# VH-VL binders against a5d7b1r34to270: the designs that were tried, part 11

Target 1, 237 residues: a5d7b1r34to270
Amino acid sequence: APGSQRAALYVHWPYCEKRCSYCNFNKYIPRGVDEAALRRCLVIEAQTLLRLSGVRRVESVFFGGGTPSLASPHTVAAVLEAVAQAAHLPADSEVTLEANPTSASGSRLAAFGAAGVNRLSIGLQSLDDTELQLLGRTHSARDALQTLAEAQRLFPGRVSVDLMLGLPAQQVGPWLRQLQGLLRCCDDHVSLYQLSLERGTTLFTQVQQGALPAPDPELAAEMYQEGRAVLREAGFR

## First folded at step 8 (VH-VL; framework fv_fezakinumab)

Design s44
Fold by ESMFold2-Fast, scan of step 8:
Structure s44 (fold): chain C 237 residues (1-237), chain A 122 residues (1-122), chain B 111 residues (1-111)
Amino acid sequence: as target 1 above (237 residues)
Amino acid sequence: QVQLVQSGAEVKKPGASVKVSCKASGYTFTGYYMHWVRQAPGQGLEWVGWINPKSGGTFYAQKFQGRVTMTRDTSISTAYMELSRLRSDDTAVYYCARWGPSYGFTNAFDIWGRGTLVTVSS
Amino acid sequence: QAVLTQPPSVSGAPGQRVTISCTGSSSNIGAGYNVHWYQQLPGTAPKLLIYGNSNRPSGVPDRFSGSKSGTSASLAITGLQAEDEADYYCQSYDSSLSGWVFGGGTQLTVL
């Protein structure tokens, strides 16, 4: 029935601080952007979508896309207010924000918490600085671990860490050592993601030109399976 | 059954800090937001801010930003409001009040503490 | 100043009807946010009287009713009794302040 429908809401943040080498859909944040105007648009879109869909209960909200941690906490709060005005948003609903270590200071993370965010997904991607450089990341492994520690203090038990596998020239043994190292400083949730080599990306072009070896799907599958075994043995999910 | 029990009256000098507690019972503490509202003698109600006991996330009214800190201890179902750099015009009864069970403006402050009188005098 | 406007006082005799107004703006009541009403007896904490514009919590007599139209809300008390003598506050949410706002309060005197 329309009045009892339930939903998960995905809020797309279209901007990145820097375009990632494996991303071709992300946009840079324009210099001097008027975020107030974008905030108004997101609020109107959320209200309209919820009212037209007949959704009465929103049981989860996910802020993703480019780099949502680049958004003003006020914009996040405004969107959540719009959702709550149009539908029921339970206090125990998961409200997750994707955070990039380069834009996720402790004060900003605390401000997102105040806006209604109650879970973080930290995009570490790798603990190897060479791999981070390959991915076009602007943070070091040390910076990422510092952000993770701050996030864990502010959101105890509610921080997910994203780790990527299947990178060009990546080997199973060294990657498993990275994962094991991460688990010693992480007590929450770890998500493993395989690199998708998409046409039009810088990384795709480098592989096509022979500058980087092509990722091996069979090796990536092996990494994923062994990684999951390591997580299970350590009590992670 | 459902009740909020606040700490006792405090007398402070200007420049000091005060920390008021609010102990919840009779419901799931993390299932509701907790708000703080103050009332100066003979004056109306003024909203200070809220905390989500589940996440620890907070939001403060602009007037109190930089001077107020809200925290909670889920092991004893207690919320705290600390106000620093006290001025004589901070003299008021400070109330905690429950809001929920959802993030939504159709909900009201349905259960209130009895209030904590904070007197700031020199 | 209070964000929501209420008359500072109203009065009536036992058995009469009184109405307390609450006037907001486009950023709060006019934006569609609900209005709640609280009763504060002398020396006590506020008590929820009406929530979500017109709903009564358990234990609140049907003599109390709320309504909302446009940028304003009203609390009506019929069959006025001496025990109704109290301060009454309206409350809503303000999107421009990202916070809760109260009316200045109305003192009801039962003559």
Scores: ipSAE 0.000, ipTM 0.497, lowest interface PAE 11.9, mean pLDDT 81

Design s46
Fold by ESMFold2-Fast, scan of step 8:
Structure s46 (fold): chain C 237 residues (1-237), chain A 122 residues (1-122), chain B 111 residues (1-111)
Amino acid sequence: as target 1 above (237 residues)
Amino acid sequence: QVQLVQSGAEVKKPGASVKVSCKASGYTFTGYYMHWVRQAPGQGLEWVGWINPKSGGTFYAQKFQGRVTMTRDTSISTAYMELSRLRSDDTAVYYCARWGYSYGFRNAFDIWGRGTLVTVSS
Amino acid sequence: QAVLTQPPSVSGAPGQRVTISCTGSSSNIGAGYNVHWYQQLPGTAPKLLIYGNSNRPSGVPDRFSGSKSGTSASLAITGLQAEDEADYYCQSYDSSLSGWVFGGGTQLTVL
């Protein structure tokens, strides 16, 4: 029967430290955000939905959306406790949190671990500082790699790194060199994401006004295919 | 059997350093973090810090910053805690304890060593 | 003082029920962090008794139970036995300290 067996739970964090130039759903952090009220709301929502749906087992939990690493570890802990009270959350369940390098200090990562997080997804996006600036990221490549090293120390074998492809003016050769450089620093998993140029974003407007060249979907496809080959040759998945 | 075997009791003078060992057996040493907790005679438990045996990464309680160093040797499945510039109020039993961030244990210290008594006196 | 507050001692007769409280604040238990309980027999290392607020490890009798509400947690021991004489410690994580914190400990005496 629907909803009576098992589920994967997605917990949406609606705020970013800064609105991303390629994201429509991200929001700036509003002044006077009452996180205690938001925490109560998320706890009540999780308990109510699990109770009403009849879900008895939660196979995995994913904290995503804007920038979940900006959330208080208290909020993460409260949500996971609410889930565990309403349903069975097994020891082998993956509890993943998306982290932005800018908001992922060692003490914060340790606090997320103490809250119940056991896997991280690090939004590195690029190893080129010009590309990071284009994407509206607030960190440098050096800062991101330092955060990755720290995350891998705290969550060994349980860190995924996101790398974007298909950016305006991006070329296959230089991007493949970025990927190969990243693989020398990465212990576990790399995810390749193609830039999607969506109406309403800063990047869409800049392309439309001729300030930036449009991303080339054929080059993006070539990057993805060649990137997958590099990953296979290096033993990554 | 999963076990943590600690080194024997130490007697030190104020200003000296002490290095306590904790040898793990019966499980994959690099699969779990190792924490250190101390207990002064007749007093409660106080957390000191942790080491990740896989990477060698460490995190220390603010009170011990600059005086404690945690290391490990994966070839013999042993963790170490060194405390320097000892004072009389460092007299305590020092425990190592195993920790995993797996939700199954909800971040509890599930296995403890028997403790190492460190006495600091003149 | 200890970050988490426990009564220094509790007493009960064989067969009776006792409850040991653990009071925290908004930066630890009140924030939703799990509470764990440890039993320490004289001259021994602490032993995990309750993890994740209310779960028992293999080998711990069901006479021991844990609960959590607001900024506080409780350890309940029913059917008291002489071998339950020990010190009991609660533990949680404190985000303001970025570390694990313990209660001051409670000495249980079985009369």
Scores: ipSAE 0.054, ipTM 0.645, lowest interface PAE 7.1, mean pLDDT 83

Design s47
Fold by ESMFold2-Fast, scan of step 8:
Structure s47 (fold): chain C 237 residues (1-237), chain A 122 residues (1-122), chain B 111 residues (1-111)
Amino acid sequence: as target 1 above (237 residues)
Amino acid sequence: QVQLVQSGAEVKKPGASVKVSCKASGYTFTGYYMHWVRQAPGQGLEWVGWINPKSGGTFYAQKFQGRVTMTRDTSISTAYMELSRLRSDDTAVYYCARWGYSYGFSGAFDIWGRGTLVTVSS
Amino acid sequence: QAVLTQPPSVSGAPGQRVTISCTGSSSNIGAGYNVHWYQQLPGTAPKLLIYGNSNRPSGVPDRFSGSKSGTSASLAITGLQAEDEADYYCQSYDSSLSGWVFGGGTQLTVL
């Protein structure tokens, strides 16, 4: 049937609580943000994209960008309602929201669930408080683990965790211990990604000035290979 | 034909436990969350909790926390709700219901079991 | 007691229009959560009548319609018929309770 295309929809949330030291495209929360106006813009954008593409069925929706967990659950609900009115959004569609532990309290996570979110991607990044400070994160490892436990209670079998590797001065052994610790309190999905030093970031400037050692690509490659082996042994992807 | 078939009526004494079953047929059991809702005689509907049949994960209303346990057996497409330390005010019809018209966790229940009457009396 | 407020009863004559209100708060309907409506005939399980504020399942006549505004929702029944006599329940999600909530129910009497 015309317009029976199956599609995934990406919804970009442009704000974050604090600019991460390694992120170029994250933005600080602007003073005087009018979320009602932003909500209207996101609804119009979703409707326009679906109309122009001729998509009749949306199989997945992903809320990403800066820190989507800072968005009102009302805004998430409004976007999903607009999608469901413009195209078929099946009851079992995967609706994922990227969450920062700082803005993902239990009550807020439950509200996102009620708004239509059925999967979470938790930006943990590290279980070491010193590494979290280096990355410009506002949460402690303990706070992040509490958020993860609440997320798993509310979204059983549907929580993935992001863990970084290849940070300045990071060693393979301690990092593998972090990964193993995470697997004892994590769901079935863990994503590993390597730090990339972007020009214009605080972290790039500190490395350039000699305040921090440069990341070692060979050490990062070793971490990735060893990490993947640990994940396979534990039954993770 | 999509159906939810519930176990028969139960009569229990205060302090006992009751376990109600809900057998699904006509659809993929693990594809939809299952909710439990109760209704005391002549009263309104009250949400008890949900179970994800795929993972076995559960979430319960605060009022029932510590007294209710939801489980499932995927080999026979059956969900269970066990309520312990029964009181006379637990007397109600208990329904299982499929989450069918939802954008995720929003609660539209499209298929309901016929209900199981649980009577708690001495 | 019920978290969502409905009138306990409403009545109408055949062919008339009736509306049933469902009033919530900032933690549920006012937060943007969808409202669903169920019809319960005497001695039967509830049946889904309206989902996602205004959508009808297959087999539900277009005489039934739903709407939502602010902290409230409404179910409208036009061309009222004798078989519409039933209890009607609204439902939403409440973020303060982290769970699904129902209205107290409205008994519709067809005169």
Scores: ipSAE 0.006, ipTM 0.489, lowest interface PAE 11.2, mean pLDDT 81

Design s48
Fold by ESMFold2-Fast, scan of step 8:
Structure s48 (fold): chain C 237 residues (1-237), chain A 122 residues (1-122), chain B 111 residues (1-111)
Amino acid sequence: as target 1 above (237 residues)
Amino acid sequence: QVQLVQSGAEVKKPGASVKVSCKASGYTFTGYYMHWVRQAPGQGLEWVGWINPKSGGTFYAQKFQGRVTMTRDTSISTAYMELSRLRSDDTAVYYCARWGYSYGFTHAFDIWGRGTLVTVSS
Amino acid sequence: QAVLTQPPSVSGAPGQRVTISCTGSSSNIGAGYNVHWYQQLPGTAPKLLIYGNSNRPSGVPDRFSGSKSGTSASLAITGLQAEDEADYYCQSYDSSLSGWVFGGGTQLTVL
């Protein structure tokens, strides 16, 4: 064929640092995880998938799932090396890592950059400390903004931030003020995610038992529409 | 045997630059990060920064940003730390130390070079 | 100045117990980052003594032990011997500085 077989590679990290209120039961990082064994498995999986698929060029790599910033940069480097050995991984390929502010220190972010990561997606979720507590997040809004600033220093123009909407008791006005505040301190990409209540989570149980109000779908829809308008007006994609 | 062998003592004038080397042997050079730590005479330990010998990626402490450059040569398993615009208060023993990066910073600096004394005086 | 606080000196007689404290803050030890300890004999490079709060490398006697609580860590030396005379440094990671930090060092004198 006149061109190389091309693909994007998704690498799944299955663990979270803490069981968050909206996370599945199996997303916890177990005590005593053998990361060397997991690293070997991810390397073998990447090599096998590329060999069996006949892929010759990998245009992008995305490290996602639970909390990929919990992975050792050595594991990230090993996977990228395996990809480069099995196929062509151009120097300008996008290599994105999803990071949680709790596990994303400056030296850790720099080490991911050294391993080959060239873009970050920061899971901020909220600028309201009460909302962060509701979500079971271990970081404060200030901690998250400090992590964002460090990420922007290390990965200029290549940092996106995730913001949630549709939380229990959340109102449109305060949420829009959070979004506007965020736009004053982030790069050109912001992702908006609606909270989904999963059966078996702590948050789902609290809503079921009446301890928390159910999210209002109409308010969530209004937040999304108004948020998109704010992003367009500010020139964000 | 795992060891880090550093270059010999240097005497420099203020405003000059110094380049200290650290040659690794007895292990896979690209399997570990290399850190640099300094110690002024009679004082404590101060972290300078690190280099990943595999990628060449670096990270420097804020205090040294703009004055320090870390490099490596994988063909001879050697890491380098260059400090420019030297001041008298840069007089110190400079150590290289091996570190295996890991989740949660559980790895310590397990192997150290013997140190390179850099004296900055007019 | 050092980010982690250690007493500048401690002393003890052979066979006794000494404890060296290492006090941090919410951005380092208090944030849950591990504490490592190094022994530096006069004229030598530091040697790893304790890693990950309480683990001993091969060859380190069980007379040396580490612990961590809240924003502080401690190194305990039991059955003190003349050869233990050295400087001792604690180390942790600091999230606000995005870097490694050391204690100011404690000089142990065996009387």
Scores: ipSAE 0.000, ipTM 0.411, lowest interface PAE 18.0, mean pLDDT 80

Design s49
Fold by ESMFold2-Fast, scan of step 8:
Structure s49 (fold): chain C 237 residues (1-237), chain A 122 residues (1-122), chain B 111 residues (1-111)
Amino acid sequence: as target 1 above (237 residues)
Amino acid sequence: QVQLVQSGAEVKKPGASVKVSCKASGYTFTGYYMHWVRQAPGQGLEWVGWINPKSGGTFYAQKFQGRVTMTRDTSISTAYMELSRLRSDDTAVYYCARWGYSYGFTYAFDIWGRGTLVTVSS
Amino acid sequence: QAVLTQPPSVSGAPGQRVTISCTGSSSNIGAGYNVHWYQQLPGTAPKLLIYGNSNRPSGVPDRFSGSKSGTSASLAITGLQAEDEADYYCQSYDSSLSGWVFGGGTQLTVL
């Protein structure tokens, strides 16, 4: 019954601080970017999509894409206000922002909370600094864990962490130890993402050239299955 | 106790082939790539290639393409490097080395065999 | 010729500090590939000394340290001791060659 006029809204942030080695469609933020102009475009797009779709109630909002935590909290607030004006956005709706530890200081996270964000998805990806470098991440595992602790303080019970599996040369045992270590620091939400090697990425080129072993699909499947079991036994969803 | 045990020294004439073995123990043989590195007397280290013991997939340095063949036998945890059409300048100690992460996920040639001296002379 | 450039020799007295350089290019160290260091005592196989630019395996004294900047890396040995006399090799990966590359090696002489 509820369906024809209800929706979840995905807001795409197109920029990253730098290109991730596993991402093919990321762009750097150019110097001198007019964020006010981008904000106006996002507002108009949200309003237009809601009007054309006939959506009357937005049950959740997700800010994703590149690195949404690079966006001004004002831009997030403006989009949420536009959604609330064009449709009903209930006060208890889930508003999630994907955050990269490099651009998610405590003061910045608090500002997102003030803007209307009430859930965070922290792109940790790995607890191993060498794996983070391989993925093109600029943060260390220590910095990411500090950001996670601050996020949990500001958004208690409403922080999820993203962890990747199936990286080149990655093994099940050590990866499960990373996951178990992470569970000692997390609330009740962890998302597992399998690496996909896409043509045109730095990782694809490194594997093709023999600098990195090819990811093993059987090990990735084993990681996923055992990781899911560990999560369920620990009470995670 | 992770270790790599290599076959004994070989003396060959130019034009012959040599096959060096490297037996692994103390770890899961199919879990790590095996590399081969050589060192001519009094000279530096030169990378030859690698084999993935799980798949049997190989990759060789351009200089050795067409002359080197790497294989493995998973039933006895042993890797092999065969070099054909030997020349005097192939005289070297040939090492096998594990590309591993004994120290977390930072990969390096962490375990080395003791080397096999191959002498090519008339 | 070796792809990575090291000085052919360095020397020092016991207790001194020595530094061994390893110079690469945009296709290897400059491309972001890690640098590893190996110690080779006379008549023995190389032994991993430093991995991932700056990390020490268990059993390697903290007198050994590694660093990396731009297209170059360095191995530093403080409190030099007689048993440090050996050949030292840096290693990285080269994307132009699609393979692993080593420096030419540096012979360390302790006075």
Scores: ipSAE 0.000, ipTM 0.423, lowest interface PAE 18.0, mean pLDDT 81

Design s52
Fold by ESMFold2-Fast, scan of step 8:
Structure s52 (fold): chain C 237 residues (1-237), chain A 122 residues (1-122), chain B 111 residues (1-111)
Amino acid sequence: as target 1 above (237 residues)
Amino acid sequence: QVQLVQSGAEVKKPGASVKVSCKASGYTFTGYYMHWVRQAPGQGLEWVGWINPKSGGTFYAQKFQGRVTMTRDTSISTAYMELSRLRSDDTAVYYCARYGYSYGFTNAFDIWGRGTLVTVSS
Amino acid sequence: QAVLTQPPSVSGAPGQRVTISCTGSSSNIGAGYNVHWYQQLPGTAPKLLIYGNSNRPSGVPDRFSGSKSGTSASLAITGLQAEDEADYYCQSYDSSLSGWVFGGGTQLTVL
């Protein structure tokens, strides 16, 4: 019956700490953002959608968009509480939060766990500090690996890592060495994402101005194919 | 129906380790976090840490970092708390308690074990 | 040692009302985290009395009620009975400590 319908819920966090060089859809956090107001909006939206849709059971929740790890753990807790009040959200439902690495993130990740998060998607993107700077990341490769280790300790078997390919001037050999190095530090899942140069991003402007070479689709295709082969050989899912 | 059964009282010497068990029954073991809370004689409640039985993930209060280890065995629905390098001030009743986050759950410690008295004496 | 502040004792006569306060800070109750209350009778494990600020589990009399405002919470017990004599603990989550925190406990004496 309609009231027995099952669903997955996507919660969109619209802000980044800093505008990423490859992000076009995200908004950076200005001074004085009213998170209490945003929290109320997210709660109302979740409750209204569940009520109007007739969903009785929510099997999974995903916090994505900009940088959900910038949200207060209280905001995450409030949304999950609202979902649990409007529908059945089993304690063993998959509740995933996207996080960007930072040297101070361990206690914050633990707070998200306490709020109800039970899976993490860590946006490492690169193990090359120059590439991280190009992508507008605020962490070093070492910081990212320390955050990954802490995440794996807090969420064993429930951490996925994102790695980008197809960056300007990136070569297949060096990138495969990055991937192989990452696999020595990962236990469960690695996702490969091809860079898409979006109009309006800093990275797009740098390429258009000739400051950076255009990404080569042929090399990106090679990276993807070789990367998938490496993942398969290593037994990754 | 829902029950947490803890292992019996222990007497240990300073410097030893103790491992307390908590066997769950009457509910889906992996559907709830398991917390450990202690209470020294005549004192208040002190949170020690939690384990997520589904993932095996753990988090410990800062005071116990480096001395406590929490594990579980899903095949027998049992959680364990091991405390090492025992001191006399670790003498306390150690409780396991169920914690859930879901519609119909309390988001609180809704079911408690009866406690395991650990006495550390020379 | 306790992160949440409770009075160490409170007393009342049968039929009276008593209130037990629980004072936190911006990192716990003030951050919006729920407050739960536990009753501990002598020689027993704590029992959940109030969850989510103001809700009662099945079997808890309506004489017990909870409330939360700002950085503080209160447990009210009306129509005091002799069997209410126990220790009462508030509990919340603290984001700065990344853990659950308890009040120091309040011993209720029914005279």
Scores: ipSAE 0.000, ipTM 0.445, lowest interface PAE 17.5, mean pLDDT 80

Design s53
Fold by ESMFold2-Fast, scan of step 8:
Formats: C-alpha cells, structure tokens, sequence
Structure s53 (fold): chain C 237 residues (1-237), chain A 122 residues (1-122), chain B 111 residues (1-111)
C-alpha cells in the first residue's frame, strides 16, 4: 500500500558524564536531572513522529548523542515500547546503544539487553593513555579493553568499537599498531573517526594558543586509507 | 482472559534452593516484562527483579544479587525465579506480576499471580 | 525500612472519605516518576487500583482517585464500604536504586 513506510529511528541522548575536550555542544550532566520527564518527552515524540509520518515498520533503532549508556535502561525500554505501539518493530530489529566505558558495567549492559538493546557501539577512541587524557576521557586503555571484553560476552558478535584518527601529534605507524592491537580484541566491526577541531572547544583553544600542534588533514587521510586497508585484509567491515 | 498461574507452596530447609514458576496465558508472553515481588508474613511488598521474556535479560534488586536467578521458557510461556542459599527470613509469598499498560514511568504491575508461599524452617 | 513512607493505618466509617499519603524523595516521586496504587484484600494477591498517578483500570469504581504533588502522592477513597477493608500500597520507580520501590503499606479499617 502507498502509505506503507519503512524507517530507521535515531534517539538522541543529550547528556555526558564529563565534557569531552573535543566537543563543542553542551553535554554536561546537570545534578538532579529529571529523567522521568525526559523519558515522557521521548516517548511522546517517538509516538507522535511515527503516527504523523505514516511509518508502519521501524527496521532499526539507534541510541546516540552524548552518552546513552548513562540513561536508565527503563528509559530505553519505554522508547522501544512506544515505537512498538506506534509501528511494527520486528523482534529481530537492530537496536544499537552507544556506550562509554566509564558507564558500561556488566550489570548495566545486561539491563540494556533486557530492555531490548541487541547491539553495542563502544566509544574506545584510543589505546594510548596520553591520547585518552587529551580527549578528556576518564578511563584508561586497559579499563576500556576490559569493558569491551565484558560487552562481547554479553552481546557476542554484536559489538562495534569506535577508534579516532588524526589526533594532534599522532603518527601513521603508531596509530596503525593501535588498530592492529584492537583487531586482536574485536568482534566484527570497527569504525574509524577523524578528529575535527571546532571553534569553542578546549582542543581548539589549546591549538590556537600554541599549546598543541594542529592536526594534519593529509596525514589523517593517509591514516584512514591505510586503516581501511588493514580492516579489509583482516575481514572486517 | 489474562492469567498468571504460579506453582504450589514449598517448604525448604536453610541453605536449600527453591524455584518458583509463573505460567502466562491470554497475551503475548514476549511482549511484556515479568517482575517478581515478595511479601513476608505480616510485612509489606518487596521488589526482587525482572526478566524480559523476549531476550531472557534480567535485572535484580541489589539485596538479591548473587542469590536470585530468573529464567523463562517461551515454548510454554513460563517464567521462573530461583532463590538459593535460603534463610529463615526468606519465608514469604512470592508473586509474579506483568509490567503492563505501557513501558516507561506509566508502567504498572497490572496483572499479578496468586502467589507461591515459600516456607524456610528448621 | 520502606523507601516510600505511608501511615501504617487509617480508619473510617461507612460512607466517609479517607486519604492515604505516600511520601517519597528526590530520587523517586520527586524526580517525576509516576505513582501507582495497589489494593490487597486479606489473603489475596495485590490488585492494581490506580496507575500513572490518577488513572483507573477498567472495573475500579470512581470513588477511588489518586493525585501527586512534589515528592508526595495521595490515594482518596470516598463513600467507604466494608469491602474496602484492605492493605493499600503505593509504588514508584527509584533512579538511585534503578528499581521499583513500595511504600510500607496502609491498613484501612472500616469500622
């Protein structure tokens, strides 16, 4: 029928535990945030949007934005139920949640699974502790790898890892060694993201004031191409 | 039409385990979370945890972590709660309850089983 | 012991009005989480009486009503009848515990 529509749904979580030094949007966590009110708003928005758009089938759901792993599993469950009430959400639909290692304990990950999440995207970003400090991350590389291992046990074959490239002073050789090390620990998907300096961020200010060298976009392009070749050779998508 | 039928009363010695069943009928078993709540004689209601029958995923109250295990069998629309290393203060009626009208903060326990009395003595 | 505070008992005569309070904190009712109410007749399982602060399930008479303000909720029962003699429990969600919490229960005696 002409009114039948299929869609992917993106659910934006606006909060982070700590402001990242490379981000320019406001993602501080206010103390005493009313998550019940936010949950109510997300549920109403999802149902209203699906009804008004005429979407009859939702093929995938992605929880992204700041740090969705900080959300209550009940908020995730509420949104997924709202989607299922307004449209057809198949039992085997991909439901992905972005997770920060600092907020991804085994019990929380299991609760997200119970809520309907069936895929995880782990924001590792780097295996170099100095680079993690530069990015404003509160976890070490070892902590992140432990979180990755636990995620893989709870979501076997359904965990992807995010790795950044093009960081200040980063070189191709050492970065490729990080990628190769990560591939020995990964399930089936690695995403490569190039750092972009944006006005108003802490990193932009440090580069502008000469405290950090500016990232080299040609070097970043070389990293991306070499990284894609390594991934392809190892059978990753 | 919607019913939750629980297994019969159990008497156990301290240190034993008990497994209570809850058979659902009259609705899509995998469409709703199943919660477990207990009530000691003459006392109030205490939440134990939940299971998502669709995925088998669980979440337990901190007090019961390490002693409770929730499972389900979708082929017979039945949820189970197993409590191990029983103590005399685990004597209670254990209820299963469906997480019902809609997900989120409007969710309530809309349908309850009749309860299973578990007595731990001697 | 209970996370939500209810009076342990209330009483009234047939035809009268009673109210049962449920007091929470900033991590549950004060955080905006809805309050649900359950009626437990002697020797029976709890039955959903009010959900989502003020909504009645099909079959619950309109003399039962719920309300919520700030960190507290109330259940009002008008036109008391002998069959209302029961225990009443409030329930909400607690974000610090990541789970459901109940009030200690209120025993209603119809004298």
Amino acid sequence: as target 1 above (237 residues)
Amino acid sequence: QVQLVQSGAEVKKPGASVKVSCKASGYTFTGYYMHWVRQAPGQGLEWVGWINPKSGGTFYAQKFQGRVTMTRDTSISTAYMELSRLRSDDTAVYYCARWGYSYGFTNSFDIWGRGTLVTVSS
Amino acid sequence: QAVLTQPPSVSGAPGQRVTISCTGSSSNIGAGYDVHWYQQLPGTAPKLLIYGNSNRPSGVPDRFSGSKSGTSASLAITGLQAEDEADYYCQSYDSSLSGWVFGGGTQLTVL
Scores: ipSAE 0.000, ipTM 0.423, lowest interface PAE 18.1, mean pLDDT 80

